# Designs tried in a protein design chat: VHH binders against A-type ATP synthase subunit C (atpC). Part 46

Target 1, 342 residues: A-type ATP synthase subunit C (atpC), of Archaeoglobus fulgidus (o29103)
Amino acid sequence: MITMIYKGNRAAWAYIVARTKVMKSRLLKPEDFRKLLNMEFDEIVRYIGETEYKKEIDELGYKFTGPRLLDHALYANLARTYRKLIEVSFGASKFLIMKYLEKWDVWNIINIIRGKMANVQPEVVDDILVPAGERDMDFWKTLLVKDIEEIVKSFEGTPYYEPLSKIGSEDMSKIEDGLYKVYYRELLKLNPSDFAMKLFLDFIKMEIDIRNVKTLLRLKAEDATPDEIMECTIPGGYELTEEELRKLAAMPIDEMIKALEGYWFWNDVQIEGKEVAAVEIEFDKVWIKTISKRASNYPLSILPVLQYIVLKKVEVDNLRVLGWGKYYGLPSEEIERQMVIL
Below, E stands for the ipSAE of ESMFold2; O stands for the ipSAE of OpenDDE; V2 stands for 0.75 times the mean of E and O plus 0.25 times the DockQ between their complexes.

## First folded at step 16 (VHH; framework vhh_7aqx_2)

Design D5 (from C2 with F34M; at its last look DockQ between E and O 0.92; V2 from the best seeds 0.84)
Fold by ESMFold2, look of step 16:
Structure D5 (fold): chain B 342 residues (1-342), chain A 124 residues (1-124)
Amino acid sequence: as target 1 above (342 residues)
Amino acid sequence: QVQLQESGGGLVQAGGSLRLSCTTSGRTLKTYAMSWFRQAPGEEREFVGAINPSGGRTYYADSVKGRFTISRDNAKNTFYLQMNSLKTEDTAVYYCAAKYVYRWLTSPVEYDYWGQGTQVTVSS
């Protein structure tokens, strides 16, 4: 572990923000996605092979083809990028970056278990693992060959054991929600001891609000009971407190939608005539815009770094939707409908 | 707990037809995209087609377009694959799968629910 001594909070943040700004400049632009939407699958892979993903496409191209090449390359690049961010950070910034990125352990746990339940070959699950959290790739590869009971045992003594111990007695969706509840609960234990930590925790709480409004809309569209909805929400939101969520969950959907207009995330959201998925994409866009505004207001803080982390994930998600959509043969209009392009 | 169960598989002559059903239990999946996949021995699971939650939009892989039709009946929690003009290349285990409609264009590994599969064998 290398410890660096900083000249105040502003000097410490200036370094990692400058590194992050360079990384952010390499993200694909909306115009790049418009070009990609007009390409066939093989053309898309070639195009991506001339971008920041070149290394991964070149290295994996001898072993993989088709959508597996794309998935593996995109997630390998994501993992390498996130590990680079950790590598070049130190002190408080490194701590917060590492804590935020522990979300990827939850991603890996969920997809390994899904693969086991669906009898998917472990090699296919490996394509989408992201070793950017607390555990390294060797740990995840070990889990790929274990059965579910052995996987659950691997998390004994961690907070993640409790939700995992319910596999078989609870719906998998509730277990997945439980894993994210653990992740966010552990983050919210951090004390807002200074302004930098306050900015981080507010970001986390706002992220929880976005996740919870999506959960609320999805489960209302599924006619879930208020108790079922509350079981799936994550405590600790910024404005969507437990009390607010209980109130909203008890409303008929038309009344609930009207009530949502009073929260920070409702700016310019258009619900009428849209299916739930399109509404969720609008909340993604609102979140990205909100992150950008807050990062601009606090440019020497963790916020520009968190902004980049989110934007890189959005780019990978968009490229995956594009690649799978083209490979499955879907029309460009449906593919674009599932992308987040600002 | 949500469960998917396929039925209707079997042996059929080339040029013939089969209708597969996928019944959901536990709770309704009316906000889910429903997809059919198939897997022949030694191959990866292959996308066959999908239907959006309302049933108003269907999508098909090029290899089955014009021969297969997907539909759903949300009142019965059932969705269907009508397979016409069957070829020996269509021989596979067929799986139904559900993905929450938000960004459902993804790897098969990320689907939320899977059926156990039903064998379809097309003889010449």
Scores: ipSAE 0.785, ipTM 0.905, lowest interface PAE 0.9, mean pLDDT 89
Fold by OpenDDE, look of step 16:
Structure D5 (fold): chain B 342 residues (1-342), chain A 124 residues (1-124)
Amino acid sequence: as target 1 above (342 residues)
Amino acid sequence: QVQLQESGGGLVQAGGSLRLSCTTSGRTLKTYAMSWFRQAPGEEREFVGAINPSGGRTYYADSVKGRFTISRDNAKNTFYLQMNSLKTEDTAVYYCAAKYVYRWLTSPVEYDYWGQGTQVTVSS
């Protein structure tokens, strides 16, 4: 049964890739974002309301206003989109898509906990939940009304219980890292039984590298110790092995940066003189480009689908940054600094 | 554990001034954007202003622009909200919050750390 799940039929891949291609064509273009950057918040909402987000904007517009409307609509659309991908997928593609999208369970857990810690109203947290993972919206709603202890208990028997059980004893950032570690660990348990799985796992490993390099740079900027850095990195990267990470973590920043130039993700990345955030944006761009290239190399595979998933998230993230930035009254320059536009 | 603690709140007459402080403990937040929020009774939490990690860039909500000033002292792990020309409508609980600088423009829910808040009351 397991072997059948991983067997990719060429026809099946062609179908899902074709569907994904159509969906990809509906993503906003860089020129759209440039236009949006010159708009006021209300104009942006109107603009978005005429795009693929129309349904959610219209449906939520009677109950929500301002940035909450936009956020809720964007995440609702994101969830709907990802669920659609699952629905139109079959066999190995469906399995892999679902496995990848389990990261949204982590997202939802984190935000629910954050909401509780920040004394934010449950309704506000609800706005940013993305039920695209294993659990449905009903499950997440049940957690919104629970206290932290009850939430933690809800995950007993799951791999996520261990990091959650540390709430109150550890910093939330570590808990978040722990949750993502669990997510990636579980993915990496998958057997590379066929070519599709291999591509998927390589994708995951590369994503881990991107996360780890960002972590390295961030923590070095914060003067973290090598041990602290290692606690925050995810094992199982594509090129950044634990050993390499340990070496890098022990290096002075300048040496580390130089050493990083030899890795796949350092393609034309200029870090000197840049803020940490800007550097991360650069890695995001590299990641997007890399995924694109690989997807092109393997067009009848899971990669085009994963590419779309990533791009869709980037779009939503950009729009959120834009929305919040405009709502808060920040200049377009600062907003743009936080966007990934390619 | 990282903790944010606000101080400096109190009662002030309209037209007066207050200076709020937010002190970070546990670790340095050198890569975090720091923001001030405020919440009046029955209202949603409102963005007041923010400062980037280096302190070189500050941003303010329109409602406080020209009256409030945010500053940051990374050596002291403290950032400040100088409030001048206070109005009755500025009455609220003021919160300091920290968000990692990557995409720090986001929902308050996604902020990494929050203070407990300090009450600011502006009387007529």
Scores: ipSAE 0.882, ipTM 0.948, lowest interface PAE 0.5, mean pLDDT 94
ESMFold2 (binder alone), look of step 16: mean pLDDT 82; pTM 0.843
ESMFold2, look of step 17: ipSAE 0.773; ipTM 0.896
ESMFold2 (binder alone), look of step 17: mean pLDDT 82; pTM 0.840
OpenDDE, look of step 17: ipSAE 0.857; ipTM 0.944

Design D6 (from C2 with T28I; at its last look DockQ between E and O 0.93; V2 from the best seeds 0.00; counts 0 for: unsure alone 64.8 < 65)
Fold by OpenDDE, look of step 16:
Structure D6 (fold): chain B 342 residues (1-342), chain A 124 residues (1-124)
Amino acid sequence: as target 1 above (342 residues)
Amino acid sequence: QVQLQESGGGLVQAGGSLRLSCTTSGRILKTYAFSWFRQAPGEEREFVGAINPSGGRTYYADSVKGRFTISRDNAKNTFYLQMNSLKTEDTAVYYCAAKYVYRWLTSPVEYDYWGQGTQVTVSS
């Protein structure tokens, strides 16, 4: 298995990249989102029902309506898409894809717990589960009917048990951060034994930077202490080392912002006069652009695949925001404010 | 720990008014949007309205537009739901919730913080 993982077969990369390219071509374009922003909720559902999401919309349309239909369909499609990606991959590509997609296990854990805490119906939680990680849908369904204690217990012996065991004693946000820390920590244990792995790990480290800079800005805006900020940041970033993070966290916000200009993710980001959320959107855009550029530089690698994975998620996230926004009757301006459209 | 607590619920006659409060304890959520939700018996939790961190933008469900007003007092770590011209169909448990403003338009499940809810009963 180890030998298979590190076999840098050019043909293998070509194959998965080709398949991914086709999948990427089916993603919605910015102009599509602009059109959707001018539609009513029902129109949006109809529109999406004629796209790659048709299968899920059709299948779930018998049982679901409104934003739940759309949300469920989108996540179901996302899961199906990612599983397909795993299925068509092999060797090193499959390994890396699967490792990356384990983040959805964290997603599912978090949402199940959130659902319980918020006293939301299990069915509603089911709508947003994405069985694209290590565990299958059957596993997640078993957790939906359990109490928090039982859920936590179900993860005994896993790296996720430690943060979960703190439920009730810490804020859920801290627990979530802890879960993601575990996820990234485990990824960073991978040995950069070959070029593919190196690219993958660099990708992960860069993603960590994006998360951390968002965390910094958010928490600094909340007047969090440096220690609090450090507790919420993920070690192992690409350029944001723990030392750098500590330094930044201790700065006044204006100085921090200025200092951030020197990092790879600041690529002409304009933050003056903007809400923190808007700045985060800018970082997401930078991230997407950066991934695109790197993928183009290394076309026969894991990067095009990871790029697609990210883009697909962005699409789904945009559509969710759009759906919920329109359903709630929010103006298009506010909806667009929360979307990542390049 | 950050906690949200609703207050101000009760029994009111149709056409009457109530003012709900949601108070945040713990860390001040300056970057969070606050939303009101309500859930009637046997019904799904539904969106009532939201307010952004600055208080400059408010949004309402169509069912409550023109009757309900959301406001925020950051100094008191409290935001409000003023409910006027109440109808029997407004009877529900009202929840306040907080979501970081980045993509706060999501399923209720994805909100970061929830209150325990306060009962509002509108009699005919």
Scores: ipSAE 0.840, ipTM 0.926, lowest interface PAE 0.6, mean pLDDT 93
Fold by ESMFold2, look of step 16:
Structure D6 (fold): chain B 342 residues (1-342), chain A 124 residues (1-124)
Amino acid sequence: as target 1 above (342 residues)
Amino acid sequence: QVQLQESGGGLVQAGGSLRLSCTTSGRILKTYAFSWFRQAPGEEREFVGAINPSGGRTYYADSVKGRFTISRDNAKNTFYLQMNSLKTEDTAVYYCAAKYVYRWLTSPVEYDYWGQGTQVTVSS
């Protein structure tokens, strides 16, 4: 295998990787999550208020209580952390970090629209907005008070307009898939002009594979047709090309599962006897392990930074599941089933 | 297009019973968790309970445990809330909602499908 050491700006890579390592050291460990599972909701909030989330808990605690406090604090911290990563980066690393984080614009669009359709108060939607992408928080707050037609018009002249224009005529799940298709399509327009870009694009394509295998399994469990499955997949995967996906979508599920064993993401994955949700959690774990291994192989590259970005999101997602689960009064066993803990 | 529709709401005397139904139009949601939420005037939506896709696991808020029962009939594409021993505090608009079962413990904002709600009024 031919590999090349990136020679464009080693200072930029060394610096941002060092900063990222410090940030990564502050992530919660599996032992922390096991402790949290034994706590009641108020105890969880107090525990988190003594971690890297202290600033947000302190600032929001006078205004919010309950799971809204936790959601708002977690996503505000996520946004602040991601914006800090952009702020302290420069050159090629800054460009790639910014491009990857534009995914959060899609998150915000989707949840604003979901909130409108569910007739949820704008203040509750605001709790889960993450202003870490291209648009700032002022932009998102402006959208919170608009109706859906005005929101769609706000994206005229952007690639996101096309899927948004179908609201009302298509199922919302197809609109959401269309928005992610736009994000990944625009990202994949970047050329693998050097080794750093190649590492980034391979990461994106592998992320697409993980997303697509989850979509395939989910929709097979829903008895979707091959055409329906293909409508929901993201083009541009690493090994799951459009042709590979069409073949898999047409197979009976037992044959498909056997065929999946030949792909990069099948290490340590066991489907037998597991519910769909548990299988998706296993793919999350495989992705995290794969990111870790590749970042270790290329430690002075974008990969350690992308690893941190993913791990921080996983931590926030786990804390949200904990908070909502405890607040809803669900047993710890159900809460733990929905967490990604290595 | 998948849509949820609640039915069975109405006026009931305290101590009485009422059965709510939630039917889906479009495809069957075989891999979805279904939840009931309720909202009293001036309050935020409150979780009432949920059921997993197979119906083998049910969950209830403390305020309704022992009084409410959730069930589903996948053959009829219908999700139910049986409410017994009703109290005036149970008065609210009741909503059904569905979330794909993968990591379904989230903010109500993130639920995939919502019904329009049905009014339940419990008089003393």
Scores: ipSAE 0.784, ipTM 0.903, lowest interface PAE 1.0, mean pLDDT 89
ESMFold2 (binder alone), look of step 16: mean pLDDT 80; pTM 0.824

Design D7 (from C2 with R57K Y100W; at its last look DockQ between E and O 0.92; V2 from the best seeds 0.82)
Fold by OpenDDE, look of step 16:
Structure D7 (fold): chain B 342 residues (1-342), chain A 124 residues (1-124)
Amino acid sequence: as target 1 above (342 residues)
Amino acid sequence: QVQLQESGGGLVQAGGSLRLSCTTSGRTLKTYAFSWFRQAPGEEREFVGAINPSGGKTYYADSVKGRFTISRDNAKNTFYLQMNSLKTEDTAVYYCAAKWVYRWLTSPVEYDYWGQGTQVTVSS
């Protein structure tokens, strides 16, 4: 089974990449988002209802309205899309796709717990669940009706139990960080046995860097201590080693920013005078561009698939920001500022 | 631990005013957007308004625009909801919430911190 997983057949990669390419072609373009920014909420829903999201919009439109409809439809589509990727994949590609998509289990856990803590209706939490990871929707639905203690217990024997067991004693943000740490730790246990795995692991490590740099900037802006920062960063980054992170965390913010210029993710990033949120968006853009470049360099690999997965998420995230922003009555300028449009 | 605590709720007659406060404890959330939500019985939690970390930008739901004002006092780690010209339909539990400023336009579920809420009742 292990041998089959690590077999890098060119034909197999060609197939999944071809399928992914088609899916990628259906993503919204920057010009589409620009149009959407000029629309009202209802118009946006109509517009989205004529895209790849038509199925979900139509199906959920009978039961849901407003931003819940859009959110639910978007996430349902996202889940369906990712499941489709899994279904059309096989061997090493399938394994890696599934491993990567396990992050959605973390997403679902977090949101279920958040919902409970915020005393939000379980149905509202259901809207934003993405059953694209290891667990299916039935599993997640069972958790929606449980209390926090029961939820935590449900993860006994899993790597996620340890961070979850700290609910009530630690900040939820730390719990979330802990859950993601577990996710990435488990990924990084994978053996770089072949070229595909190496590319995958490098991708993961780079993603960790992106997360960590955002964390650094955010927490430094919050005047967090170096120790606090280190508690929130994920080990195993591509260039941001634990030592580097520690060093950066101890620097004054201005020095830290200057020091960050030497890393791969600072390619043409201009952060002077920008809000932290804007800087984060810039890193997202760098990440997307970097993935694109790497995928181009290795076209018969897992990278084009991962690129699509990331782009699809970005699309959904953009549409969510757009939907909520318009529904809340925010100006287009503010909405756009929170979107990642390349 | 970071905690948000609302205060200032109560009973008020229609046309009256209330000022709600939300105080942050544990840590200053300088990079967080603060939002007010409200939830009437049997209804979904509704966005009321938000203020960015700098306090320079505020946003309001159409239903409260022109009547409600959000402000922030960073020195006190408190932000406020001034509610004027209150209507009976403004009756709800009001919540303050904080979301990391990155993509803070999202579902209430995704907010990072919530207060316990304060009851506002507007009588006719």
Scores: ipSAE 0.879, ipTM 0.942, lowest interface PAE 0.5, mean pLDDT 93
Fold by ESMFold2, look of step 16:
Structure D7 (fold): chain B 342 residues (1-342), chain A 124 residues (1-124)
Amino acid sequence: as target 1 above (342 residues)
Amino acid sequence: QVQLQESGGGLVQAGGSLRLSCTTSGRTLKTYAFSWFRQAPGEEREFVGAINPSGGKTYYADSVKGRFTISRDNAKNTFYLQMNSLKTEDTAVYYCAAKWVYRWLTSPVEYDYWGQGTQVTVSS
């Protein structure tokens, strides 16, 4: 009790936190995922159709089947849930929620371009669009019929134009990283004018650390040069500053791993005997635990809302891995290795 | 710039065999999962099988299990599909694709790299 800094915030925080707690209570539990792991694909779809995803399964089931139904339903539900959160919020909470969710514009841009480069049917790309950011679904569907040059021109006058203008002259991975760099850079321009904003910005910086440690490990495992690694990292981390990242990127991997043990995200990481992908899962678990602890320490703030936003996305990701894994016929053990379950 | 290129496609009689190769240029992609997909005319792109980075774990769609074998040679940056006991329904354009091994069970849209495809035609 005594450790709470903001015991009572504005009535706006009390309202949105109360709404968020109800939404959070409806998330699937670890025991639900244990049941789902023992099911076949069709059983999983039926199970999901009796949960919070019922509306989407019912509305989409007449048009789609199999993995297309699953992807559409999960991402449509994610978008509807996030838009509802915006709708019922107001004031500072609405502003911060909207700013955080703008990253879904980046998700949509990336997947539309990937689909065009891989000559994938636009209908399949549509399955995974999440209209929860600044632009609405009509905007994204319009982009599905444009060529890449026309898509790039649609972002003229926005900060996203610069990385998009390099399509054709740079590797696509650099362009995708550039889009996320723009998103985080614009967020970090927000001024830490009071404690509430500081809580939000620290959350963003810690999220950047998690993203950057994953990038560092992936690129080291691929023998990337320090300069290549730095091009792919996001400036503005909490403890992984640009200077810290440069030092780590220059180290041999054994020295780098030892040096990483001193950062906030390494505290509970179980790395011994694990491959890189499994270590990245452990970072996700540490992030979720950290979000939970901070939200409990500041229960009338943006943090419980951000916690829910992250946990809902984790649930959708787990259900997608489960569904695709079962549909592709992979063993449950391999599917579980790719899930984040606490 | 990373590029994937398939080769080895062609015409084969039903019951025959064919071996496809997928060669990586640019970077090694040694910690990527590789998958084969196929697409018949008028059909959606279908998962055929996948192999983990070390080559120790392989996965196959039910329709090809027991007939197809996937392997990789990281020293040669090459990923293989050996197709035996071919059927006319195996006729398709075959694509290789690579995905960073972290959470690689995704929609085909989300794969990081794709080849241009190679035609396999199985005649009766």
Scores: ipSAE 0.706, ipTM 0.864, lowest interface PAE 1.7, mean pLDDT 88
ESMFold2 (binder alone), look of step 16: mean pLDDT 79; pTM 0.815

Design D8 (from C2 with T31I; at its last look DockQ between E and O 0.92; V2 from the best seeds 0.85)
Fold by OpenDDE, look of step 16:
Structure D8 (fold): chain B 342 residues (1-342), chain A 124 residues (1-124)
Amino acid sequence: as target 1 above (342 residues)
Amino acid sequence: QVQLQESGGGLVQAGGSLRLSCTTSGRTLKIYAFSWFRQAPGEEREFVGAINPSGGRTYYADSVKGRFTISRDNAKNTFYLQMNSLKTEDTAVYYCAAKYVYRWLTSPVEYDYWGQGTQVTVSS
C-alpha cells in the first residue's frame, strides 16, 4: 500500500487531471453568477436545476422547498462530486484526495454540534452535512440523534476527541479551531517522500497561511490579545511560522497589516478602507489565483485536482450565499459582497 | 464564553409594539453580523432581520418590512428588534444570533452564537 501511494506514475496523474479538467469545465463562470444575482430565489433554483446540480435538485425537490432545498442539493452535489473524485482516482492521487477531504469530517462534526447548541432540528443539520471525508453518511446520521455527550464519546480514541472533550468549557469557536488544528496536524505528519507529496504538503501549508492571516485580521479586529490569537492560529504554515505569527499578533493592527505585505498571500491585496469580510474575500481570491498558477506550473500533479476541489467548494459557497441572501430578501449588493467571484 | 441573551418578550395585543433586546456577554463581537430569528410552534426557524457590525446596514424579511426595525448599540453590546404593528402571526420564540461577517448569509446551523430565545405572543 505504501509503495502504491508513492508511485509517481505520470500516466496516473494524466488520467486524474484529465478527469478533473472535465469536471472543472462544468463549474459556473463569473458571468453566471452575475446573472444569478439578478434573479429571484425561485428563478435561481430553476437555473441551478438546469446545471450540474440538476440531479440533486430534482431528487430533493419532492421533499424540500425553499432555501433548504437549494442548500441540501448543493451539499449533496458537493459530496457526490468529491466522492466521484475519489472513485476515479487511484494510488497516490486517491490517497491525497482522501486525506485532503477529511476536512469534511471536521465540517460535519462542527455542524452537528452547532445544531445541538442552537437547538436546531436534526433534519436541518442533515441538510448541510457533506459525507466526503472518512466517515460515511450513515455514521453522521447516527450522530444527529445523539446528545453532545454521546457525540463526544463517539470520537474517543480519535485525534478529534481532545478538542471535542472541551465542549461546555470552551467557546465553540475554540473547539472548531481545535478540530481544524487536529486535521492539519495530521496532514503535516505526512512524509514528503516524493514530489507529489511535497506539492501536496506545500498546498496544505499555504492553505494554513490563508487561514491564519484571516484569523489574525479577524481577531485583531476583535481586540484579541496576542495569546488569544496564537491559540487560534494553526502551526505549520508555508511562510507564517509560529514565530512570525507571534510577532504579528503582538503588533498593532496597522503595523501588522503593513508587515503582512511581505508574504506570498499579499499579492496586490488592497485592504485599506475595506471591511474585514471584504478583506477575507480578497485573500480567497489570492488563494484561488495562487492555486491556479501553481497548478499550471505542475499540470501533471495533484495540484489541478486540489484546485478543482477548492473551486467546487467556492462555487457551492457562492451559491449558498446567493440562495440564502435571496431567500432572506437581501439586496444583490450585500449578497455579492459575500461572494468570491473572479 | 460568549453568550447572547434576549429580553423584552411578552404578551401584546395585535397592533401593539414590543422591543426585544439581545445583549452579548463574555466578549465584544465587533465584526459579527447580528440576526433575529423566530420560530413558531411546528414551524421552522425563520429569518427576521439582520444588522451588520457597524449598524449601517439592516435587512429584513418581507414579512416584517416596514414594521420591524433593528438597531445596535455597540457601547452596550446590545442590539434591538423594535416590533411595531404586531400581528398574531408574529407569535413565536424570537432568537438573536451572531455570525462572523464572512459569509454570514447562511443556514441558521452555521451561526456562531445563539440566544436562548424569548417568547412573543400576539393576541387578537
Scores: ipSAE 0.866, ipTM 0.939, lowest interface PAE 0.5, mean pLDDT 93
Fold by ESMFold2, look of step 16:
Structure D8 (fold): chain B 342 residues (1-342), chain A 124 residues (1-124)
Amino acid sequence: as target 1 above (342 residues)
Amino acid sequence: QVQLQESGGGLVQAGGSLRLSCTTSGRTLKIYAFSWFRQAPGEEREFVGAINPSGGRTYYADSVKGRFTISRDNAKNTFYLQMNSLKTEDTAVYYCAAKYVYRWLTSPVEYDYWGQGTQVTVSS
């Protein structure tokens, strides 16, 4: 068991929270997204080049054009922002930030594998890598030129090897779920040794609930069996324990939806008449609202920092949906349907 | 394991028509958006069009609007591209791809499943 080396206290958090508030003040607002929705692709890129993404747009603009410029700039900015957060943190805050951001290793693994399977040029996969986790960019670039077998071998001796070893024998969606399952399992090995750790672990468990309710709804919509659903869920949720998930997975979908009304993530979510994707976006909004409330209740803790990390990702995701939607020529209504704006 | 397979490619005279099919095997992808992409030699994959899970919403790149029609038959696990008024610049390898419908407006890299591609050649 890894023992926490650093102790935390409320005064030790003040610096990183103050830095985070400054960074948070520079996030795009809902009105910015409304303006962007009325723009065409090239206008969006120019607009973004005058925001916090200016550095990346300026540096990458001579090498890239179109959606590759936008993707690369957005993910490079995300990575730089997350690395800055690690750089300016110390002690318990640095440890927790680094542990949470290790999920980006899973993101990078998944997209490198996807690129290999789709026979996409390595440099296009590079556009969306986020070197913010345990491994650095040099490591990821080394994987870009390896075959899938060599990539899997690169993770021997790590918990990620087991799901990766199943490539070719299991559906890729199950392998991806397995990788996130490993990430969350390793996080849940941390002990709630003090209140700061408890706040962090409760946040993780609530995040698991959000992922699991989405998995439950998705697989029910695919007519998956209860056993198939349980295979894909992540153990260790806040209220959606394995026992609760087994019960829900066995219900007819109309009974299951009624039963979901008793959980923390049910905050006036309307499921009737909505497509699965729209329901998932409603849960994203509930998660953001819940993070905001908890961060305001514990303002000298890891929670404001985790809130910012989540909000920055939401902003990048929204800008990507917008950029790709406009580039593909889709109507603004469809693009907006896929965005998370509060 | 899920597999996508394109069929119906071939040689067609300019001004002619061709119909591509993309059949899903392994399991039904009924809550997936399906897209057609094409790739000419030395170029990046280009979006052609897409269809949502129910088939009620279809989308087309400007270069093919009015000439191409996308449809799907969920009972047959098949996704279609009807190409009319073909031009020599439509010559490419055509790929079908599927993305889980949640936030499917992404880079082609992030699509969950890809077909192997089928060649369409439009001669003048």
Scores: ipSAE 0.798, ipTM 0.911, lowest interface PAE 0.9, mean pLDDT 89
ESMFold2 (binder alone), look of step 16: mean pLDDT 80; pTM 0.826

